# Designs tried in a protein design chat: VH-VL binders against Active breakpoint cluster region-related protein (ABR). Part 3

Target 1, 199 residues: Active breakpoint cluster region-related protein (ABR), of Bos taurus (Bovine) (a6qns3r647to845)
Amino acid sequence: VKISVVTKRERSKVPYIVRQCVEEVEKRGIEEVGIYRISGVATDIQALKAVFDANNKDILLMLSDMDINAIAGTLKLYFRELPEPLLTDRLYPAFMEGIALSDPAAKENCMMHLLRSLPDPNLITFLFLLEHLKRVAEKEPVNKMSLHNLATVFGPTLLRPSEVESKAHLTSAADIWSHDVMAQVQVLLYYLQHPPISF

## First folded at step 1 (VH-VL)

Design pa1 (framework fv_polzastobart)
Fold by ESMFold2-Fast, scan of step 1:
Structure pa1 (fold): chain C 199 residues (1-199), chain A 122 residues (1-122), chain B 107 residues (1-107)
Amino acid sequence: as target 1 above (199 residues)
Amino acid sequence: QITLKESGPTLVKPTQTLTLTCTFSGFSLSTSGVGVSWIRQPPGKALEWLASIYWDDDKYNNPSLKSRLTVTKDTSKNQVVLTMTNMDPVDTATYYCAHRYYDSSGYYFDYWGQGTLVTVSS
Amino acid sequence: DIQMTQSPSSLSTSVGDRVTITCRASQGISNYLAWYQQKPGKAPKLLIYAASTLQSGVASRFSGSGSGTDFTFTISSLQPEDVATYFCQQYNSYPLTFGQGTKLEIK
């Protein structure tokens, strides 16, 4: 389901599944070595996502008992399976063009403009995620996850060409991804290193 | 081998609707990665892409022609149909259909029909 | 829309000459560029795709190079049968766009 439909239905600014997974990771996963890099058990991740999808009252009980890497994996899966990536199909080419700019001032102006061009639910959820990932990276001495490591994990999840985008580029999705993966990582890393303060 | 052939009226009056059919052989529009596109060329001018339709029935139309364009396919008949409404003398052109094949090297127009000249005049 | 500009619009040279045609995109298209040859009264024929990859069955005297916004098409030794109009085309994004064409003639 589109993120804007979810947030409107929930009367929230950020999807419930995102808020709950982030909260749980921050409670007991922020010092977990390799958090977000170490895979959770796939069946646990699928089971948890299904419970969120069903709006089951046992969500909180399941969250407290589940392996933290499965909760982290559920958050990654949620973003990966959005009908449209969080940073949108529409803006994907512009993000790729903007991150390639050589002039630092032009790059900053472009990257900030692109962020402001996001629909409100996408922007607010992205800013929420950025703050969470920064908090995770602050514990790098313990969890061994740098900003670069987190950008490597989440970049392709938040910024990816869709099948429609692949046809627009008229090459295979895999060819576009292999060419663009480094740029996708750099886009997320840029925002982690240059957090948007003025909105 | 792969062949395509355009068919339809060669003379159209202003304001009428043009319907062109592309009949092809040597491939199927049910094959993943395959598409068929329509391209036109006014006499002595450049090529202009009009529309593309893909194996999954996904469609792309040139925005400069607004909602005048409709492209459909009949996979069982090996046909793709282009419909263009409100024809004008400036739409006089040779209309081509072309095969689009996607592999690890990308998408390109590897095979073209012979083209059909459509003249729009009163 | 991505605008494709070819240079020159026309040229006239001699058999055996090296011919160079350039194509410039108004924004980055990576290597998603094709070159077509069109003889009078005929449909275009694909010569090169992915900026530099020669289509099977096409003579080796044809070549392409470039990436991003600037592209070059060359005929290493012009033959009489190469008299045609040559078009570049970007297939990076919709709408697909073509250059205005370069008409190649022999003196």
Scores: ipSAE 0.000, ipTM 0.426, lowest interface PAE 19.1, mean pLDDT 83

Design pa2 (framework fv_polzastobart)
Fold by ESMFold2-Fast, scan of step 1:
Structure pa2 (fold): chain C 199 residues (1-199), chain A 123 residues (1-123), chain B 107 residues (1-107)
Amino acid sequence: as target 1 above (199 residues)
Amino acid sequence: QITLKESGPTLVKPTQTLTLTCTFSGFSLSTSGVGVGWIRQPPGKALEWLALIYWDDDKYNNPSLKSRLTVTKDTSKNQVVLTMTNMDPVDTATYYCAHSEYYDFWSGYFDYWGQGTLVTVSS
Amino acid sequence: DIQMTQSPSSLSTSVGDRVTITCRASQGISNYLAWYQQKPGKAPKLLIYAASTLQSGVASRFSGSGSGTDFTFTISSLQPEDVATYFCQQYNSYPLTFGQGTKLEIK
């Protein structure tokens, strides 16, 4: 379900699942070694996501008792499974062009303009996630997760190129994807290193 | 410095429509992250949120008021207008407008309030 | 809708006393909770947002704590000017909802 539909349905600016998973990670997982890098148990992640989808009464009890890596994994899965990436299909080429700019001032102007071009639910959810990831990285001496590590985990989840529909391009698509993954990591890393101001 | 002031009728008859204007200074509703909300308080009772309008014209209204509420903005005049239809004596309250802004990437609390205007609904 | 329940509904205490007010949400609201002070005949004044962040210009004797469903507001040493009604408000989801208020008086 589109993020805009979820936020309107929940009458909130950030999806409930995002807010609750972030809260639990900050409460119990901010000093967990390898948080977001270490996989949670797949069945736990699926069970928690199903409880969120059903708006089950037991969600608060499950959140407090579940393995923190499963909660972190649920957040990653949520963004990965969005019908459209958080940073949108429309803006993907512009993000790739912007991050490739060599002039630091032009790059900053372009990258900040792209954030202002996002729909409100996408922008607010992204800014919420950026602040969370910054707080995780501040505990790097304990949790061993740098800004680059977090960008590597989340970058490809938040930014994806449009689907390639032609079967003639299957082999070249794999090469393009491998190259683009590095750029996707760099886009998220840029925002983590240059936090947006005045939003 | 942020200031807000409510204006409109202080006496409304049952079934009439209430129109209140919030005029503000010290900020612009063209600034990303900024919103203006309406909150009311019946005499001696709790605060009740009515509506919130954001810089991008996104609007949220309290569903308990059954679509009686309309909120609009005029960014160039620094004004937000609340309209509430079919007024009833139970709607007698002090009506406030208030500034809201994204801090920690979330909006919905109110850091600066107007002085409030008492609206009495009676025949 | 998220129900906000404050306790106590009213209290009377002495200047210099430590005052504690609690607020409970009917469902998890993370740290999206604000505390307001309202003096008779005046508009509410924001004291705390994000459960524990003190608003600029607010006296350091005021503090907040909590997350999820249970929140606490504390005045470390009550002053005469603190006589007011205090309200909590959640802003985790719409509709925005307030507690019923706690009326604070001096003996």
Scores: ipSAE 0.000, ipTM 0.462, lowest interface PAE 15.9, mean pLDDT 84

Design pa3 (framework fv_polzastobart)
Fold by ESMFold2-Fast, scan of step 1:
Structure pa3 (fold): chain C 199 residues (1-199), chain A 121 residues (1-121), chain B 107 residues (1-107)
Amino acid sequence: as target 1 above (199 residues)
Amino acid sequence: QITLKESGPTLVKPTQTLTLTCTFSGFSLSTSGVGVGWIRQPPGKALEWLALIYWDDDKYNNPSLKSRLTVTKDTSKNQVVLTMTNMDPVDTATYYCAHRLGDYEGYFDYWGQGTLVTVSS
Amino acid sequence: DIQMTQSPSSLSTSVGDRVTITCRASQGISNYLAWYQQKPGKAPKLLIYAASTLQSGVASRFSGSGSGTDFTFTISSLQPEDVATYFCQQYNSYPLTFGQGTKLEIK
């Protein structure tokens, strides 16, 4: 389901699943070595996501006992399975062009303008995620997750070409390491290193 | 196609330092998410993981080898170097370098052919 | 360190037979387990990762299952080319550790 439909249904600016998973990771997982890098058990992730999708009030009982890597994995899966990536299909070519700019001033102007072009639910959710990832990276000496590591994990999840082009890239495992993937990582890294504090 | 190849001395004397170079093609260690590991196998025995280095210079070494291990990379040359100090006959093994694909997963999808290093006086 | 124990250490069976190899971890490793095939004189080849996911290009007769501490590797119908030593590997925590290997021979 689209993120705008979810936030409207929940009467919230950020999806409940995103807020709850982030809160739990910050409580129990911020010092976990390899948080977000290490995958949780697939069946646990699917079960947890299904409970959130069902809008079950009993979700709170499940969160405290669940493996923290499964909670982190649920957050990643949620963004990966959005019908449209968080940073949108429409703006994908512009993000790729903007991050390739050599002039720092032109790059900043372009990158900030692109954020302001996002629908409100997408922008607010993205800013919420950026703050969370920065807090995770602050514990890098313990958890071993740098800003670059987090950008590598989340970049391709938040930014991907349209399904037609993405399917073409699935013809070879080597295609996942194309210049496009590097650019996706660099876009997220840019915002992590240059936080949009005026939004 | 991803390929890796180990190079270095095939014979080392006890107490000497071993230096092995892994030269690869089909991927770059400047690419986010990529890592290269070192694994060894004594003749007829199990595989033992030695070290792992990622694109961002993050390093993991096997604690059982008592800090004898150093792993470094030269991304411009497509090379990863393993250094192991104070070699002993029990270190006789085939040494492999291997690629990992994707995130920081600890499994290895492509391996070099291996190089046999014999430690004897 | 997480210790990986394989069973059996060796087995001999006939072409067309179903082969089962097990791997046990000394503590819970979720699904962070890979299986490798090593033919004599060659480097290991990845067959399975995440306990049950088949690597691209690997024959469909190979499969894996399990989670937590107990894992199973299966060859549904043994072929002559499958003669090899098979290793499991956990990647839940450092140091990365391998099983002792299972040597598979044809009668």
Scores: ipSAE 0.000, ipTM 0.448, lowest interface PAE 16.5, mean pLDDT 83

Design pa4 (framework fv_polzastobart)
Fold by ESMFold2-Fast, scan of step 1:
Structure pa4 (fold): chain C 199 residues (1-199), chain A 120 residues (1-120), chain B 107 residues (1-107)
Amino acid sequence: as target 1 above (199 residues)
Amino acid sequence: QITLKESGPTLVKPTQTLTLTCTFSGFSLSTSGVGVGWIRQPPGKALEWLALIYWDDDKYNNPSLKSRLTVTKDTSKNQVVLTMTNMDPVDTATYYCAHSYGDYWYFDLWGQGTLVTVSS
Amino acid sequence: DIQMTQSPSSLSTSVGDRVTITCRASQGISNYLAWYQQKPGKAPKLLIYAASTLQSGVASRFSGSGSGTDFTFTISSLQPEDVATYFCQQYNSYPLTFGQGTKLEIK
């Protein structure tokens, strides 16, 4: 379900699943080595996501009992399975062009303009996630997760080419995907290093 | 820095409609994420949340009051208005407005409160 | 609706004592709990949010802990100015709900 539908249904600014998973990671997982990089058990992740999808009253009991890497994995899976990536299909080409700009001032103007072009639920949820990831990176000496590591994990999850933009024909798909993945990582890393302060 | 002040009638007769205005300074309801809530407290009793309105005109009312509540804003005047219909003596309370931010629905700064007595 | 129950309803103790107040939610609220101080005739003042985070400008003798359903508010060394009623509030879900309050007074 689209993020705008979820936030309206839940009467919230940020999806409940995002808020609860982030909170649990900050409570129990902020010092976990490899948090977000180490995979949780797939069946645990699917079970937890199903409970959130069903709006089950047992959500909070499952959160306290579940392995923290499964909770982190549930957050990643949620963003990955959105019908449209958090940073949107519409803006994907513009993010790729913006991050490639060589002039620092032009890049900043473009990247900030793109955030302002996001629908409010997408923007607010993205800003919420940025603050969370920054807090995780502050514990890098313990958890070993740098801003670059977190951008590597989340970049491709929040920003991916639409099926129309994807190349799955004669040109080497591996080379094209590799280039796009690096750019996706750089987009998220840019916002982590240059956090928007007037949104 | 941030200040809020409630104003309206101090005495209301049963069945009448109560209208309270919250006037504030130090913040704007044009700012993304900002909200203003209404909370009441009957003499000697607990706090009860009534309503919340956000910068984007999104509104939340306490379901227990069965649509007796309407909350509106006038961003240009820095005002939020609470309307409650069909007042009853049990609605006698001090009414507060308070500042809130984002999806965190706690209240960091409160008005001084206004006592509304419902009697014939 | 989530019911918030505070214990005790009133407490009388001496200056310098450690004061503990508890708040229990009828269902899990994670750490979405705030604590307020209300002095007679005054509006409530936010002391703690996110169960354990002290509001800016609040004295360090105040602290909070807990998660899920069971929460504790502590004053490490009671001062005369701490005489007040204390309320917990959950903000995990609408409608927002408060505890019934704990009245703190000096012997």
Scores: ipSAE 0.000, ipTM 0.450, lowest interface PAE 15.8, mean pLDDT 84

Design pa5 (framework fv_polzastobart)
Fold by ESMFold2-Fast, scan of step 1:
Structure pa5 (fold): chain C 199 residues (1-199), chain A 122 residues (1-122), chain B 107 residues (1-107)
Amino acid sequence: as target 1 above (199 residues)
Amino acid sequence: QITLKESGPTLVKPTQTLTLTCTFSGFSLSTSGVGVGWIRQPPGKALEWLALIYWDDDKYNNPSLKSRLTVTKDTSKNQVVLTMTNMDPVDTATYYCARIEYSSSWYYFDYWGQGTLVTVSS
Amino acid sequence: DIQMTQSPSSLSTSVGDRVTITCRASQGISNYLAWYQQKPGKAPKLLIYAASTLQSGVASRFSGSGSGTDFTFTISSLQPEDVATYFCQQYNSYPLTFGQGTKLEIK
């Protein structure tokens, strides 16, 4: 389900699943070595996502008891399974072009314009995620997760070429990564290093 | 068995254009996720990446040399060609072609050609 | 561009010794680091990728560790055939960049 449908249904600015997983990671996982890099148990991730999908009142109890890497994995899976990537199919080519610009001023203008071109639910959720990832990176001496490490984990999850284009180039679900994976990482890293605080 | 081999002139005069061909076997540039890159090494110095070309004809060139570099492929011949314009004595180096397999966020070279020494001198 | 700095530039040691080479990136590169071995007069050979993953067919005495900016390459028990120059390479961002190399010799 589209992020705009979820936020409207929940009467919230950011999806409940995103807010709750972030809150739990910040509470219990901020000092976990390799948080977001280390995989949680797949069955735990699927079970937690199902509980969120069912709007079950046991969500908070499950979050408290579950392995933190499974909660982190649930957040990653949520973004990966969105019908359209958080940063959108429409803007993907523009993000790839923008990040490749050599002139710092032109790059900044382009990257900020692209962010402002996002639908409000996508923008607000992205800004929420950026703040969370910056807080995780502040504990890098303990958790070993730099801004770049987090950009590497989330970049390809938030940015991917349209399904039609991916299907033309890749024949396997295992080969879902685009040719521009390094550029996808750099786009997210750019926003992490240059916080968009004018929104 | 995967093999790559560089071929081209071993002596180039200043201002001339260098053309090197990489011929490979054991893989195809028709295969999704595969690419071939060019790396050079001046005598006794570090490795320097020059260019990459992927199965879908997507190309990446080192920005410091981008205006001088062209990389192309001929998938039917299993060949990748590097062209470098306006050669200078500082471009004297052993030139390598190497395979890259892309299916994730990782771009490293798993198989290398033997290298060809190109000397730029009058 | 990301600058890769190796230390030491050269090392002379004895067969059976533990050898450690360090590679530092000018900015965070996560685990996007490879190590290559280049024997005199030959092409480089991939030993390690993703900072710590050993390439198929590479001897288990070679290992890598680290993440972010600081990386270590180790040979647990040096063999005569390990005489070579070792290079690190980041593949976090374009342009791809290599360290200056560490020349390993036997006394």
Scores: ipSAE 0.000, ipTM 0.432, lowest interface PAE 18.2, mean pLDDT 83

Design pb1 (framework fv_polzastobart)
Fold by ESMFold2-Fast, scan of step 1:
Structure pb1 (fold): chain C 199 residues (1-199), chain A 123 residues (1-123), chain B 107 residues (1-107)
Amino acid sequence: as target 1 above (199 residues)
Amino acid sequence: QITLKESGPTLVKPTQTLTLTCTFSGFSLSTYGVGVSWIRQPPGKALEWLASIYWNDDKYNNPSLKSRLTVTKDTSKNQVVLTMTNMDPVDTATYYCAHRPYDYVWGSYFDYWGQGTLVTVSS
Amino acid sequence: DIQMTQSPSSLSTSVGDRVTITCRASQDISNYLAWYQQKPGKAPKLLIYAASTLQSGVASRFSGSGSGTDFTFTISSLQPEDVATYFCQQYYSYPYTFGQGTKLEIK
């Protein structure tokens, strides 16, 4: 289901599944070594997502008993399975061009303008995620997850080319993976290192 | 073929700043995914990663030394420069620069290394 | 930081012998592990990356295996030119860290 439909249905700026998974990770997962990088059990992740989709009233009790890596995996799966990536299909080419700019001022103007071009549910959810990931990175001495590591995990999850765009852009698999994946990582890393203050 | 060479002073006094230059050939630091890193080895000890700089000017410094380290590049000259402040006798080591190959995943292993330059810190 | 522990710290063996060196990471590093050879007075040379992938131009007698926390480097038939110190390196997370090295000698 589209993120705009979910936020309207829930009467919330950020999807319930995003808020609850983030809260639980911050409560008991912030010092877990390799949080977000270490895979949770696939069946646990699917079961937890199904419970969220069903609006089960016992979600909070289930969250407290679940392995923290499964909760982290559920958040990643949610973003990966959105019908449109969080940072949108429409803006993908612009993010790729913006991050490639060599002039720091032009890059900042472009990258900040792109955030302002996002639909409100996407922007607010993205800003919520950025703040969470920065809090995770503050515990890097314990959890071993740097801003770069988190950008590597989430970048391709939040940014991916549409089928039409990827086929029109690069033809070799190696070129597609090398160019696009690294650029996706760099886009998220840029926002983690240059967080927007005025939104 | 890829080659790298370190240059700079071989003797540094305590509290001074060390500046080392890595000059390379056979690749460009404008090439997507490529990076250059600095690694040191105190006599008889293990290798210690110091810093990395990448094609897009992203920089990463070892947290234990971060306040002392600066890495810059001049892509047109094929050079990377490491600056390390407040040198101490324990910083005596052979300093290497090394190439990070074109890759699509994060992390760095080092496929080609400079010959290394021994920097001795003493009064 | 991820600690890399190598064993043994040194070993002596004969030409033609099978040599095994191990490396243990303090946490799961998947397959983000490289092995280097360093001869006296020289820079390290990359032998293996991604735990088991042999660098181009490196002799087939060298091999690597393992995943997660336990890794093994093997020389199937030791040659005189293999006398060196061998280092493992994790590149799973910053800061990149190296093992303490294994000094290989011929008796």
Scores: ipSAE 0.000, ipTM 0.436, lowest interface PAE 18.9, mean pLDDT 84

Design pb2 (framework fv_polzastobart)
Fold by ESMFold2-Fast, scan of step 1:
Structure pb2 (fold): chain C 199 residues (1-199), chain A 121 residues (1-121), chain B 107 residues (1-107)
Amino acid sequence: as target 1 above (199 residues)
Amino acid sequence: QITLKESGPTLVKPTQTLTLTCTFSGFSLSTYGVGVGWIRQPPGKALEWLALIYWNDDKYNNPSLKSRLTVTKDTSKNQVVLTMTNMDPVDTATYYCAHTYYYGSGEFDYWGQGTLVTVSS
Amino acid sequence: DIQMTQSPSSLSTSVGDRVTITCRASQDISNYLAWYQQKPGKAPKLLIYAASTLQSGVASRFSGSGSGTDFTFTISSLQPEDVATYFCQQYYSYPYTFGQGTKLEIK
């Protein structure tokens, strides 16, 4: 279901599943070694997602009892399975062009402009996620997750090209994949390192 | 539905400090991306942006007014407070508080009714 | 600071007429521009944001266009209730700045 449909239905600016998973990770998972890198059990993740989809009144009780890596995995799966990536199909080429700019001022101008071009539900949800990931990275000495590690985990989840968009032919499929993934990681890392309101 | 209302003194003497409170409903400043701004309008003149505070306590003040402006929030009370020091007759204006929908966007979609503050001796 | 200049300062026309107001920024602001309507004694009302996006609930006769430094606000067929002062606002950079306003009246 599209994120705009979810937020409108819930009368919220950030999907309930995103808010609750983030809250629980911050309560119990902030010092978990490898949080977001270590996979939760697939059946637990699917069960939790189903409970959120059904709007079950026991969601909060289930969240308190589940393995924290399953809750973290549920958040990742939610973003990965969105019909359109959080940062959108349409803006993907522009994000790739913008992050490649060598001049820091031009890069900042472009990257901030692209962020403001997002639909409200996508932008607000992305900003919510950025603040959460920054808080996780503050505990890097304990959880071993740097801003770069978190960008590596979430970058490809939030950014992917439209099925109509073709990749440039480089030298091999592995080279094409590596090039795109590194750029996706750099886009998320940029926003993690630079406050979106900086003008 | 989103509503905002300004409150505070309507008469201020030169050199005094103005304190205005914006009380709102229909949204929370704990919601990611949400902010509240202050805008003023002298009688018959253009709108002038004064300050903005976001859910994460990020604050932006108009540099032309320098250290005269302070903006704070009390999320639990649904209130934002603007303080302006060293008031002058030129500061006579209707003061508005307004909701901004998302972080990094500066359009104001819902406004309070405004409160006229007159600065005179 | 970015300066916003509106033209004309005032306009008087007839019901049913097409009304055009322009706003010019002193530097490139991309599409970070909003248009407001303010009726006497009332707070401003957001009509348009991102230069051309109509705010929900706003009548379709209102439209905006432009990018960079030159922006246009149009009322396709003026109605009596449209008598107001209209302001543009840039939100590309702090401090946010407004145009001086265009007062619209009916003959």
Scores: ipSAE 0.000, ipTM 0.447, lowest interface PAE 16.0, mean pLDDT 84

Design pb3 (framework fv_polzastobart)
Fold by ESMFold2-Fast, scan of step 1:
Structure pb3 (fold): chain C 199 residues (1-199), chain A 120 residues (1-120), chain B 107 residues (1-107)
Amino acid sequence: as target 1 above (199 residues)
Amino acid sequence: QITLKESGPTLVKPTQTLTLTCTFSGFSLSTYGVGVGWIRQPPGKALEWLALIYWNDDKYNNPSLKSRLTVTKDTSKNQVVLTMTNMDPVDTATYYCAHRDSYEWLFDYWGQGTLVTVSS
Amino acid sequence: DIQMTQSPSSLSTSVGDRVTITCRASQDISNYLAWYQQKPGKAPKLLIYAASTLQSGVASRFSGSGSGTDFTFTISSLQPEDVATYFCQQYYSYPYTFGQGTKLEIK
């Protein structure tokens, strides 16, 4: 389901599933070693996502009782399964070009303009996620999750080539695909290291 | 029900420091994504955003006021404090604090405001 | 800073009239625009956000439209209790900025 449809239906700027999973992780998972890196039980993750999709009233009770790694896994799965990646198919080539710029000023101007080019639901949800990931990384001495670790986990889930771009990369040399994955990580890491101060 | 109320001196002399306290109820500033902002309005003029503090202690201050502004919170007392140094007659205004909803990204509930007059 | 230009600065009209207020941003702010109502001696009240979304509990006669740089606020049929100053606000980028306000009075 498209993110703009979800936020409009819920009368919110950030999807309920994103807000609730983030809140639960921050409440009781922020000091969990390997949070977001350690996999939750797959059946728990699928069950929780299904409950959110069904708009069940008992979601909050289920969240409080569930393994925190399953809740973290549910958030990752949600972004991965979006019909269009959070940072969009349209802007993917521009993010790849922007992150490759050598001049720091040009890179910042490009990267900031790309954020402002996102549809409102995508932008607000992304900024919400950035603040959450920053807070997780602040507890790195305990949870062992650096900004780089979090960018490695979430980068490829938030940025993916469109079907046309995917086919092009599929027929290209293996190193091109590997390079793109590394660039996806670098894009998210850039925003984690240079948070937008106007949001 | 979310309610906020500003308190502090109603008269300040030029060069003095203004300290205003926002006391609130109906929400906690320990809640994820919640913030409190400060906005002022000189008599008969436009609203001017001053500062914003979030539950995680992240602070955003209006750059046009440079380093004159400090915003702090005491989550246990449900209070946010705005400090503004080197007051001038042009700083005469009604000062408001407001609830910041991170999900809607709005100043959705405002205090009644407190008029601060800067004069000798 | 993003400059918000609001027009008209004041207007006087009759109960039942359609009222239109315009707000222009100095640069593209997408739909990150809110409209507030302020009655004398009171704090501003949020009426509309995201350019066109009505805040919960706000009367349906209030509406907003626009995107980018040009925005419109409309009262479809003016009521006596609508006498107030109305402000637009952009929340696209920091610092957040407001229009100068439109004073609405009944003839």
Scores: ipSAE 0.006, ipTM 0.461, lowest interface PAE 15.2, mean pLDDT 84

